# VHH binders against Flagellar brake protein YcgR (ycgR), part 83

Target 1, 263 residues: Flagellar brake protein YcgR (ycgR), of Thauera aminoaromatica (c4kar8)
Amino acid sequence: MAELSTPSPASPAPLDGGRGDELEKFTLRGARQILQLLQDLITHRGLITAHTGGGHSFMTAVLKVDEERGRVVLDPSPDPQANRRALAAPRLTCVTQLDGIRIQFPLVGLGEGQDKGRPALFAPLPAEMLRLQRREFYRLQVPLAHELSCLLKAEDLARKPVEVSARVIDIGAGGVAVVVPTGAAEFVIGGTLPACRLALPDGEPIELDLEVRNLNRQTQRNGTEQLRVGLRFAALPRAADTRIQRYIFKTERALNAKARGGL
Short names: E, the ipSAE of ESMFold2; O, the ipSAE of OpenDDE; V2, 0.75 times the mean of E and O plus 0.25 times the DockQ between their complexes.

## First folded at step 9 (VHH)

Design K10 (from D32 with G106K; framework vhh_7pa5_2; at its last look DockQ between E and O 0.66; V2 from the best seeds 0.00; counts 0 for: pae E 8.1 > 2)
Fold by ESMFold2, look of step 9:
Structure K10 (fold): chain B 263 residues (1-263), chain A 121 residues (1-121)
Amino acid sequence: as target 1 above (263 residues)
Amino acid sequence: QVQLVESGGGMVQPGGSLRLSCAASGFTFSSYAMSWVRRAPGKGPEWVSTISGLGGSTSYADSVKGRFTISRDNAKNTLYLQMNSLKPEDTALYYCARDLDYWESKTFDIWGQGTQVTVSS
């Protein structure tokens, strides 16, 4: 996954809770690992978006790890209202990036005080930190003109084979999301769809196994029912992964060039 | 190119006030703590004040606490030092410096050329 070039910074959003078990393998819980990662944020001057709930957030940074007291020290906002919201929140969800790695961690028990006579916000060390390469969860929104499709080899209600041609609406290193008409097939979360075929513009379709991760029913403006199916790549071969990454990189580069006016 | 340019120095009577400015360019200003450092005639450099990158935390040398106020405007990439109740001992060349480590040491990698403050009766 390639870093997108942007003309201005944007606030990163927390990862959704629907990926909780998927995220476990990227979750650090060792005290040594947590201390080192916080120190890396200090060294690399990582700016952090701290989410307080209700759609509110503020910018902060880790100023210090106080190992002796088991605390992190955060840069207070120059906006006093942001500080009040942070102190009132039952938890902060802190989100940042470090060298293409998404970092997310909760802080609970936030307090206000001083360290060496300097005003700051304090919290106990987080009990866990998520450390995830951005490309592992990044989803390219597929341009409609590309007409990406995926042939799903699924089953109907009677467990008979059925093939469904599904439009791909987003694609990432780990999977795709597709839309199908409601009732086109029976999908079971955790179920495997073997030997599906993903059609990319630059070559033969990719044969791959998919795992159903989520299902969301939606109604179009004209009343038509559709099902959004989130699919994970199972044991993706290296050649297939390379082609998917190449598609994502090429498409992102083209979109960024148009957005930047050819800069 | 990375640049820090100080201004606002001058001559003032004891008890007077001055505001120093430091215009920053060529780097992400809000990502760095910034400091003021001064050098009085015949003396070595003396740290005066530091402000965190987002501006929520400040610190001061004992010699200036209560008289000097550091601030920053990250939208204008500008650091300020408001100097009140000036004393002859405050006479110095004042430098704006980019501070690499707000909490652990005053490690400065970039300075401006300085602006002269002279407090004389």
Scores: ipSAE 0.012, ipTM 0.514, lowest interface PAE 8.1, mean pLDDT 83
Fold by OpenDDE, look of step 9:
Structure K10 (fold): chain B 263 residues (1-263), chain A 121 residues (1-121)
Amino acid sequence: as target 1 above (263 residues)
Amino acid sequence: QVQLVESGGGMVQPGGSLRLSCAASGFTFSSYAMSWVRRAPGKGPEWVSTISGLGGSTSYADSVKGRFTISRDNAKNTLYLQMNSLKPEDTALYYCARDLDYWESKTFDIWGQGTQVTVSS
């Protein structure tokens, strides 16, 4: 009887130490933003893994945000030992996910008590909350209604410069996928498209350099052939990156809300 | 399909004990607070007890405090109510309900069919 070793849940890979500067753009410090995100966790019934240190953790949830007292109310563990560890810890590292986005935030000054006669854990509101989108793998499918486009500066078969307006079909922190008519331009994998313009709904187009990473021919239902081009952001200003991330986040939230029957 | 199914009701003498169970299906059980509500003949529904999604927090009506214990097994998707020192006034149909707001709203969106508890000499 071979004991099927239940694969130990892979320890969440240490947040790859991306340069402190890169994390700042994903860090919320505004009081209103923090409150909203905590409220969203309540609304979506997000379970939180609270790390107490020493390799210990327990499951919790945000039950309430007390704005008047400036505190968050958490669901205690049914394990008294876990609660004791939590209360003894100088800091909790809380990890959760909302709409596919990893959320991490510290809690300091944990206490136990009652709210309206119900047992609870209390902590001051976090000073910051980190929203990490796994850059490398997550691609937002762009709603058709958003009509995102990218003006590509490319060359045709004769190496004549051409500008192609391409529909953006997906977007991530690292790049975009676009569709272009077959024959609109010649694309070479590994090639750079300089000074392209990505149009987002929230303002002026973003000028950026793009690198061609993949090419896929697609036949539409109507028999028309299109070329899907995967493009990497070769050089992206910080401000542009922030705008892109904001768009992705906002759109994901909206899509998820809609999927849940929200208006 | 989302469903709650109560069991464990019956007839018991005053001072006796019963354990009610509620089997949940069709939703992520641990993500929801769960409650027991009872309805006695000729009376409106009375909230009895609530337990948080993870089971770390519980609350009770004053009428049952010290006698009843709510618990849950999230691995089994089951809610429990241990009832001790039962009184004739505890006679009611007992419902389990999914609570959408553990803390304030006491809004229940899903109910079981109920299980009858009768306390009589």
Scores: ipSAE 0.694, ipTM 0.885, lowest interface PAE 0.8, mean pLDDT 89
ESMFold2 (binder alone), look of step 9: mean pLDDT 87; pTM 0.871

Design K11 (from D32 with D109Q; framework vhh_7pa5_2; at its last look DockQ between E and O 0.04; V2 from the best seeds 0.00; counts 0 for: pae E 8.1 > 2, placed apart)
Fold by ESMFold2, look of step 9:
Structure K11 (fold): chain B 263 residues (1-263), chain A 121 residues (1-121)
Amino acid sequence: as target 1 above (263 residues)
Amino acid sequence: QVQLVESGGGMVQPGGSLRLSCAASGFTFSSYAMSWVRRAPGKGPEWVSTISGLGGSTSYADSVKGRFTISRDNAKNTLYLQMNSLKPEDTALYYCARDLDYWESGTFQIWGQGTQVTVSS
């Protein structure tokens, strides 16, 4: 039987740690718990997206934990600019998964050096790690064939209203990620975009207020830049939530059926 | 099941060049550091070079530094060793190895038969 690729889960994006009282239940603060979870990431070869702020991120991994010096050792990026951004950032927000459970942790005080003659990045052990299996943080990667879109009511550089039709690349119970051409609008982290419209395949578009949570620049093969915008649903009505959940589950079933037994 | 298949060896004159390849399958290639290890006649295994899983960190034995270049193409699941300025001392059977612990590099996993490099006049 020919293998068909199952779409990956939604790309990891950091959760808002501030005012996240609901997240405190999933937060590990014990030193031994943190060390065990980091060791599990090492053992399972977990790949980590490290967010440096300003919409930038890079791929890394925990190579080892140095308990005696109280630090983690990270795989540097092959892109020197990513390493420079990481070293300049006041905080890395690391996001990954372990057996379908979302893992997130901050690293501060990142440094560069060598360990046993090998280049590496170093940081003190995190004071906390989020370990979360919760439906609101699952993100479905939207199939390109669906051409899912969200009409954003934003402002241009001159603070004039603009409407931007953005392609939705992932969707979950708590929000969406979209891509727009660089310069199509000005987005501010924490800013609210009122009365946006999310177009699902079945039925009328859903009117939503969206909050900008993260920005990430992406460069296409032809050198064209686009902006990935992470958007949180603000005050989502239950009817809208139900429609979004139905879309996610229906699409998952269809994709899983193709992956298991398509033709 | 894990497979590592080495190729690209051969006979070259001193000062020549060869490019070794290692085709990997059966595991998530980009999650593992990879090494080249060689075995000269009558000698035990000798570590040659290591590259981190994402390719941002490389290291070399002193005997090959400046002459050999390790690289990887994670899209093709392939590890490479560019060998320049070859010396008779480089004559060995070269193995591709998966590194189980990037920092505790005494544990290399070898599955292939290796590829022979012979440097002679």
Scores: ipSAE 0.013, ipTM 0.545, lowest interface PAE 8.1, mean pLDDT 81
Fold by OpenDDE, look of step 9:
Structure K11 (fold): chain B 263 residues (1-263), chain A 121 residues (1-121)
Amino acid sequence: as target 1 above (263 residues)
Amino acid sequence: QVQLVESGGGMVQPGGSLRLSCAASGFTFSSYAMSWVRRAPGKGPEWVSTISGLGGSTSYADSVKGRFTISRDNAKNTLYLQMNSLKPEDTALYYCARDLDYWESGTFQIWGQGTQVTVSS
């Protein structure tokens, strides 16, 4: 009778699954800092996008920090299905922003209950919170006419390597957002996509490692589903950074000129 | 700096009207679909309405359809929500939110601090 060793629940992948060293400077691990940041979210009435996996998410907010019990209280979704997904998820990835700074933190052990007679979600306090600077969070909407693309090296559901050509929809100093057809590949927040290729209009594609930071399933009016993938530049050479910044600046200037009726 | 600032909230009686405004700055306003989201106590945040970057397309939650109208003035970098026939269940903090594309169910990257709307007799 071989004791089927129940696979130890995979420790929630650290927020920094990839080159953790570069993001460490932006990661808060101190209990006091975490509590303060959560309190700031409450004070500023910050909305949170909570990712439950599979490209699903819902909007929530921190209602309360219970220091005595070591837990955070969240608003449930008005969608019962979203709440079910959240409760079933081994990990909730929460994403928000405060004063132009992106904030990301994991929650594990989510439960439902009542807070002051109102439905609420409960989770232990996060062990870490990531704060990304404004420059890394800012995203320029890429004009469709520019046709920026990113070749993603990912895996399918069977963990078979696949290459996906993805349209870049926004770009910033810290990364890109792309759209891919649903089912084209399997993405995991915190996962690394190595040796991807970002195509800019001004020259040869840039080879870079990308980290998945956000997933959002989108349904178009025509019923077509797409997956929006937010990707961080895991390691960006200085030359590439300069090219990206130049592109952003040039494009912003052009868009602003057009908006003013100058073009 | 990207910023959204909501205004126009207040207290109104059932059946009344309010017009919310959102001033946008720090980005090319017309390049983004914009949305309203509201947060009512105990219900969690919910999507209200979205308008495309150029204002050619709009979408509404079923709960507000026929009563609310989303609009925008790209020259003024301002988003609006005209709310008519207000009901007590419309009581919420209303957020202006920026999205990348026009979707029926969007994910928002940026939102403001919100403006409080209270509908009560």
Scores: ipSAE 0.526, ipTM 0.816, lowest interface PAE 0.9, mean pLDDT 85
ESMFold2 (binder alone), look of step 9: mean pLDDT 81; pTM 0.822

Design K12 (from K1 with T107K D109Q; framework vhh_7pa5_2; at its last look DockQ between E and O 0.02; V2 from the best seeds 0.00; counts 0 for: pae E 3.4 > 2, placed apart)
Fold by ESMFold2, look of step 9:
Order: C-alpha cells, then structure tokens, then sequence
Structure K12 (fold): chain B 263 residues (1-263), chain A 121 residues (1-121)
C-alpha cells in the first residue's frame, strides 16, 4: 500500500556558509558538466526544494535548459505568494537529490515569463553546482553519552607542543568538529596537527593527521568561553575510514530506532 | 502498471458545463506534466490543455481558451478539466495523457479509453 499524501522528509536544508571552503572540491564549474547535470535532473524528473530565505521555500523542477539563451526554465509554484517571494529574493538556493547524490546550486536573476506560450520562471544557468554523495556531506551530531574525544597534538602560544583532549561534537566522512577551552592551544587555519588520536567507542584510538579548517569562538550560558575547531582528515587510511563510517552508521541507526519507539 | 482513468463526461446542451477527472496510478504523478487530448468523430487527435508537474503553469489550445480550466491535485493523484460554455464542436472523446516533453505536443502517453463529451440540443 503506497503512503499517498505522506509528506516528504523535512525540506533539505542548504549546506551552511561555514562549510564553503570544505565544499569547494565538490563544486562543479565546467559549463558542459553543469548542462549535463541539469539535463540529468530533467530526465530523471527530480523535484527541487528552492529556498528563498527567511525559512521559506517552495517545490519546483527544472523543466528545460535553454542553451541558446543560457537559461534554466523552472516550474512556477501554484501558490502566487511563493512565486512573489522567489522573484523578490536576490538568490534561490536549490537543493535536490539524484540517486543518493545531493545536488545544490544557486540561481540568481530569477524572472517570470512564457516559453512557447506556457508560463515559467527563468534564470541564467548557474555558474556552479555542488554534487555530493551522502557520506561526503553528512555530519552526525555525536550523542553526549558517547563522550567521543580527540587528542590533539597542537602548540601553545609560545609555540611549544601541547596535547589537548577535545570533545567531538560532530563527525562525518571528511572530518570532525571539536570544542576546547579558549586558550588551550594556538590554532591556525590551514595548519596541520599530526598524529592526533580519535577515540571511538568500539576499539583502539585511530591515529590520524588533522587540518584546521575553521575556528569559531563560543560563549556558553555560564559565561565560559570555548573554541569550536573544524578539522579535516588528512590522508585518511581506508581502515580508519571504514571504522568511522561504521560508527556513524550504527549510531544513526540506533538514533532512528529510538525515534520510532526503540529496537 | 501505469493507469489513467477518465470520467465525468456526458451529454449537455450548448452553453453547459462539465468537469472531467482523471485518476492516475502506477507512477509518480507530481513528476509529470499532464495533458487533455480529444478526438472528435472522424478527426485525428487534438491537444486541448497541459499543466506543469507542480501545477504552476498551464496552457490551452486557442479553441478552448477562456472556457476550459485545467487543474491538478497532486495529493489525490488526480487531473481535472473544467469545461464551461460548451459548444457542439467540443463533442469528442476526451483522454488524459502523461506529457513526456512539456513543450512538445506530440509526446503524449494515453492509457485509458477516454470519457465521451457530447454537446447537442
């Protein structure tokens, strides 16, 4: 029995701006690649969530690529207010999936008009499209009960070696985010932390090299300052990758089972 | 198996109204543009109207503009055609079609027997 009228999963949120540098290697910029990916969306009839800002979005689809005019043609919303918001937005962030691959692209300069007598929304072809498999963009929020930690081999303000035990707050295929007390070590974006140790619940710690990708200072409710450090895995061995993905899969499965009444 | 089942036809006087329905199953209805196509006695098929996959774009043959309204309810997998101010020349067998290429009228897929609309006095 099909579940008609069951809502799709909550609208896929755009990947945030704090991940912009991480995502560059997954960004397609070749005109031919972009045209082919858009055509694949048309052929597979992919439904797209178009985010207009302020938490608003609407469902659409790419109906046609007009190569001669350099534009994409989108299905307008049957809701006139959604169309007005889209036309007023400086940018649409379009998010969809194709065979488990997340696709995200901006559209700028959206207009309305007709093509062969049929109303449609139009925009210039995007200059870039993000193409990610789920493992490349997913970040598991680590349950506090797991108390995952990462031993960082960093430097203090005097450039002397220090070891900092940092709590892991999220983990994905490409890296982790950790928190440390402000001032525990000096971190430089682009800097490498060699021979760090990631402690997973199932087995011995994983030795890996980490690269600092972002830093964000946070003030907790009690006034305590901490630093959120985004770390990329450098040259991750296959065995380590397998263990990390296994942890993510098992933890996500357990959390999903709990959300559905356990076991 | 894809199915399209038309209903709502009948006999009406000129100037009358009818509402046609098309129940769809066996495919993801909201992913396809949908069309109405009609065949009058002794004539070939004639495109009537098309609606985009999510319902935001509609188009009509000149012969029916202003009198017919296409709509869809994607939650119910149903396509509709509201026909007002009917004329004897609207007499035809009306088919619901899945539109494979939204902009080209020659790429329709028809699975049903159609629903007869007869306009006479």
Amino acid sequence: as target 1 above (263 residues)
Amino acid sequence: QVQLVESGGGMVQPGGSLRLSCAASGFTFSSYAMSWVRRAPGKGPEWVSTISPLGGSTSYADSVKGRFTISRDNAKNTLYLQMNSLKPEDTALYYCARDLDYWESGKFQIWGQGTQVTVSS
Scores: ipSAE 0.314, ipTM 0.748, lowest interface PAE 3.4, mean pLDDT 85
Fold by OpenDDE, look of step 9:
Structure K12 (fold): chain B 263 residues (1-263), chain A 121 residues (1-121)
Amino acid sequence: as target 1 above (263 residues)
Amino acid sequence: QVQLVESGGGMVQPGGSLRLSCAASGFTFSSYAMSWVRRAPGKGPEWVSTISPLGGSTSYADSVKGRFTISRDNAKNTLYLQMNSLKPEDTALYYCARDLDYWESGKFQIWGQGTQVTVSS
């Protein structure tokens, strides 16, 4: 009776190391830095949106940092149901902004109690806090179904002008990330791509100048290599900015609604 | 830089009125739903009111319904909260917030530093 060695569940493939590496430079892991940032949130009376999963969130604030006990004290929600969800959640994702910088940090091990006779939520200090400056602000992951594209005016290796249709994979107020086939064009970080065209679902393409800010080679599951290009909007007309922001907002709402079980 | 700056807070007697303002900058104001949130002493932050990007729709917490009016001037990138018939329980730090989702999401991307409203006899 040959003991069928149940194949050890394949360790989940490390999340694509490239995105992780990019965020690492913006991630605070030092205890002192974390404490200082939390204290800054208190000082500035910063509100926090705490996400509990399933599309649910509640507003909170850091009330206190208890260094002795290694915990953060948060305001509970006035909604008992939100508090129940928070306590049941394996992890809270806290999002806030301070001085134009997006701050994100996880809290795990949430508990309820009292601070100075008032109801409060308690969690161990976060192990890490992410600080993203504006240029790195929240980029909407573009749904594949939207088929956003950007026509890039670039040069090939021979410095011959080429037009490359690139799929937009994420978009923010400051720029887009696109994917192009490897070898489609030569991109130089800091280089400007003039008179490109961003196609949004709501109308005619937007003509804009783009600056190359990042280049990342990616290997797809099928073995095909793609180049991810991070592009900054070099100059956006106000009308274009409005359209982009509207698209982002609309899409975010739709995604959130879907996440909540909405049609 | 994305910024929200609240103003108009102060001390008022019960039954009085205040008008809060929020100056928005660094983003396309007319593209976002905007909200007011308040944090009272000893209480967690609570949602007060939301207005749609174009101002066509508004919603209010039950506690302020009929007394508060949210409005916006997109040409001025300014959000307003008219507060009438103020009560001591309205005492709070009032925040302007940019919403991620207009509908009951409670998800805010940015907020200001707040303006203090104190209702006391």
Scores: ipSAE 0.596, ipTM 0.839, lowest interface PAE 0.9, mean pLDDT 86
ESMFold2 (binder alone), look of step 9: mean pLDDT 82; pTM 0.831

Design K14 (from K1 with F108M; framework vhh_7pa5_2; at its last look DockQ between E and O 0.34; V2 from the best seeds 0.00; counts 0 for: pae E 3.6 > 2)
Fold by OpenDDE, look of step 9:
Structure K14 (fold): chain B 263 residues (1-263), chain A 121 residues (1-121)
Amino acid sequence: as target 1 above (263 residues)
Amino acid sequence: QVQLVESGGGMVQPGGSLRLSCAASGFTFSSYAMSWVRRAPGKGPEWVSTISPLGGSTSYADSVKGRFTISRDNAKNTLYLQMNSLKPEDTALYYCARDLDYWESGTMDIWGQGTQVTVSS
């Protein structure tokens, strides 16, 4: 009778696979710190995007922190299907912002129930919470195969409006880095590019305003000069933010799976 | 300016229905729990219903449970109260209120002017 060794529950995948060490300094693990941050989310009424995997997410909020029971109480989705997906998910990845700081934390062991007759979702307190300042936002290196592009509405040297299709090389919650041919347009640091279009694989392009934050000229191995443009999302709609986060999450997961030899 | 404006009140016969609306402005509506409170003549305020910020959770007073339905449209910054099977006892001025804590009672900080609901034969 061979004792079928129950496979040890797979250690929760690190929040960020390859850069785990770099993110450690931004990770809160102290119980008091976590509780305080969750309370701050309540106080500031921060809405949370909860990613359930498979490209799905829903909006929630922390309604209560139950210290006695060691759990967080979340606002269920008005969409029953979203709640079902959330409950079926082995892990939620929660993303929000507080005072311009991106906050990310995992929730494991989500359940539904009632407290004082009110429906809610419950999860154990997160073991860790990641706090990233804007300048320190994680940037996903976009796989070349994804062919992410951003249509930039810019001006040329003559201040004539031009549209430049730029390849997105990295993306984060705060912005994108793109590459454009040298001379395709004139960019000014601090300048705004209005009504640009970011193309994600999951649907229609996202219209958004972009602020030029940095410019770097790069010479390729073949001698071709390219301009790397760092762009910040200006006034990003919530729906767009959710889509961007979803893409990042999905892509990271896929890259990690590949790195582990699973694909 | 932060404001709540109720509408949809009126006179209705017993057994009738009304739908109240509350238009919110001056704050991020989707970030707050919202409540309905009513005040009948000669009585103190009575909590009626509360809805969570995203609308996934609702609660009702026992007196209205099964008859009233609270809902919200965050895109329209509007809170609703569908009232069915109205009774004379439901006659009151109905207030929309912003609730600072969905889980705690008595945390309402902003109120509308109210809309009158009268149930009479």
Scores: ipSAE 0.789, ipTM 0.913, lowest interface PAE 0.6, mean pLDDT 89
Fold by ESMFold2, look of step 9:
Structure K14 (fold): chain B 263 residues (1-263), chain A 121 residues (1-121)
Amino acid sequence: as target 1 above (263 residues)
Amino acid sequence: QVQLVESGGGMVQPGGSLRLSCAASGFTFSSYAMSWVRRAPGKGPEWVSTISPLGGSTSYADSVKGRFTISRDNAKNTLYLQMNSLKPEDTALYYCARDLDYWESGTMDIWGQGTQVTVSS
């Protein structure tokens, strides 16, 4: 039993595979990028939560990257049971932050050994690392009362220009989800909708390019079909990004205050 | 201001024990490997022991293996050296040092003022 507590980081849970498609844009697979990011963790002395499965985790750090041997070296736990769980696990899911950016990477083939007579845990370099700003991950559910809309400049079935006013149902740093009546326009996953206009409450609509990421047909209880369209922001201007973040922040504060005051 | 302050030295008979402490301030203690180094009268520095940032790995000079134990309490920002079976040859000024690279020699960047250990008959 331990009488002393180590200061714990906010132990962020790993992101699951059900979000793999949305996470692909934030996944690094280049060997140089991976080595540089690991070296940055060493230089900034990042504290890592290593998840071993079954709700278990332990704290560690990258002590060394051995580029010639293609491996990382981790600080073992002072708790032998944590080390045994790590070595028995088929993979470690390592989670940390660097300058406010979430970093996640798998280590497979963890082994125990010595280097220069010093005990260590080591594994092959990860084949991928996730580098994710938390705000790009978060999606605010837009209150119906805000009547947030996005004017989509799309094409009809005959490939002629049409404008569709779509209700925004969620918004985040990286995009929006909207609903439209089915058949209002043709949407193609991967297609770009240029010069769309996102209407926020606090000024002129924001002109931006959107990329279609997903399409889901829905039938409402009255039998009406609608299409949920997931849209990613392309080339977002800094001023637009600031306005979107401000909207999200103010709305989240207002929703939190209402929830507490509505006991 | 980064500081390391050693304490716990003193005079002890051969075969005796001492526990040294090193209080760290001004930096994130749990992010760094830490070392003990000693200097006997008229001699240069001799590395004694190193401990990894989270305490899971330790290493020792051959001259102290089995007799000395390095440890750390990251909640108290304190490094320790338990010294048992002390010999006259262990007489030295003992320093704690912050180590930038657990695996490489010569990477200690911040040192304390030292605490004197004297083993006399």
Scores: ipSAE 0.340, ipTM 0.761, lowest interface PAE 3.6, mean pLDDT 84
ESMFold2 (binder alone), look of step 9: mean pLDDT 89; pTM 0.890

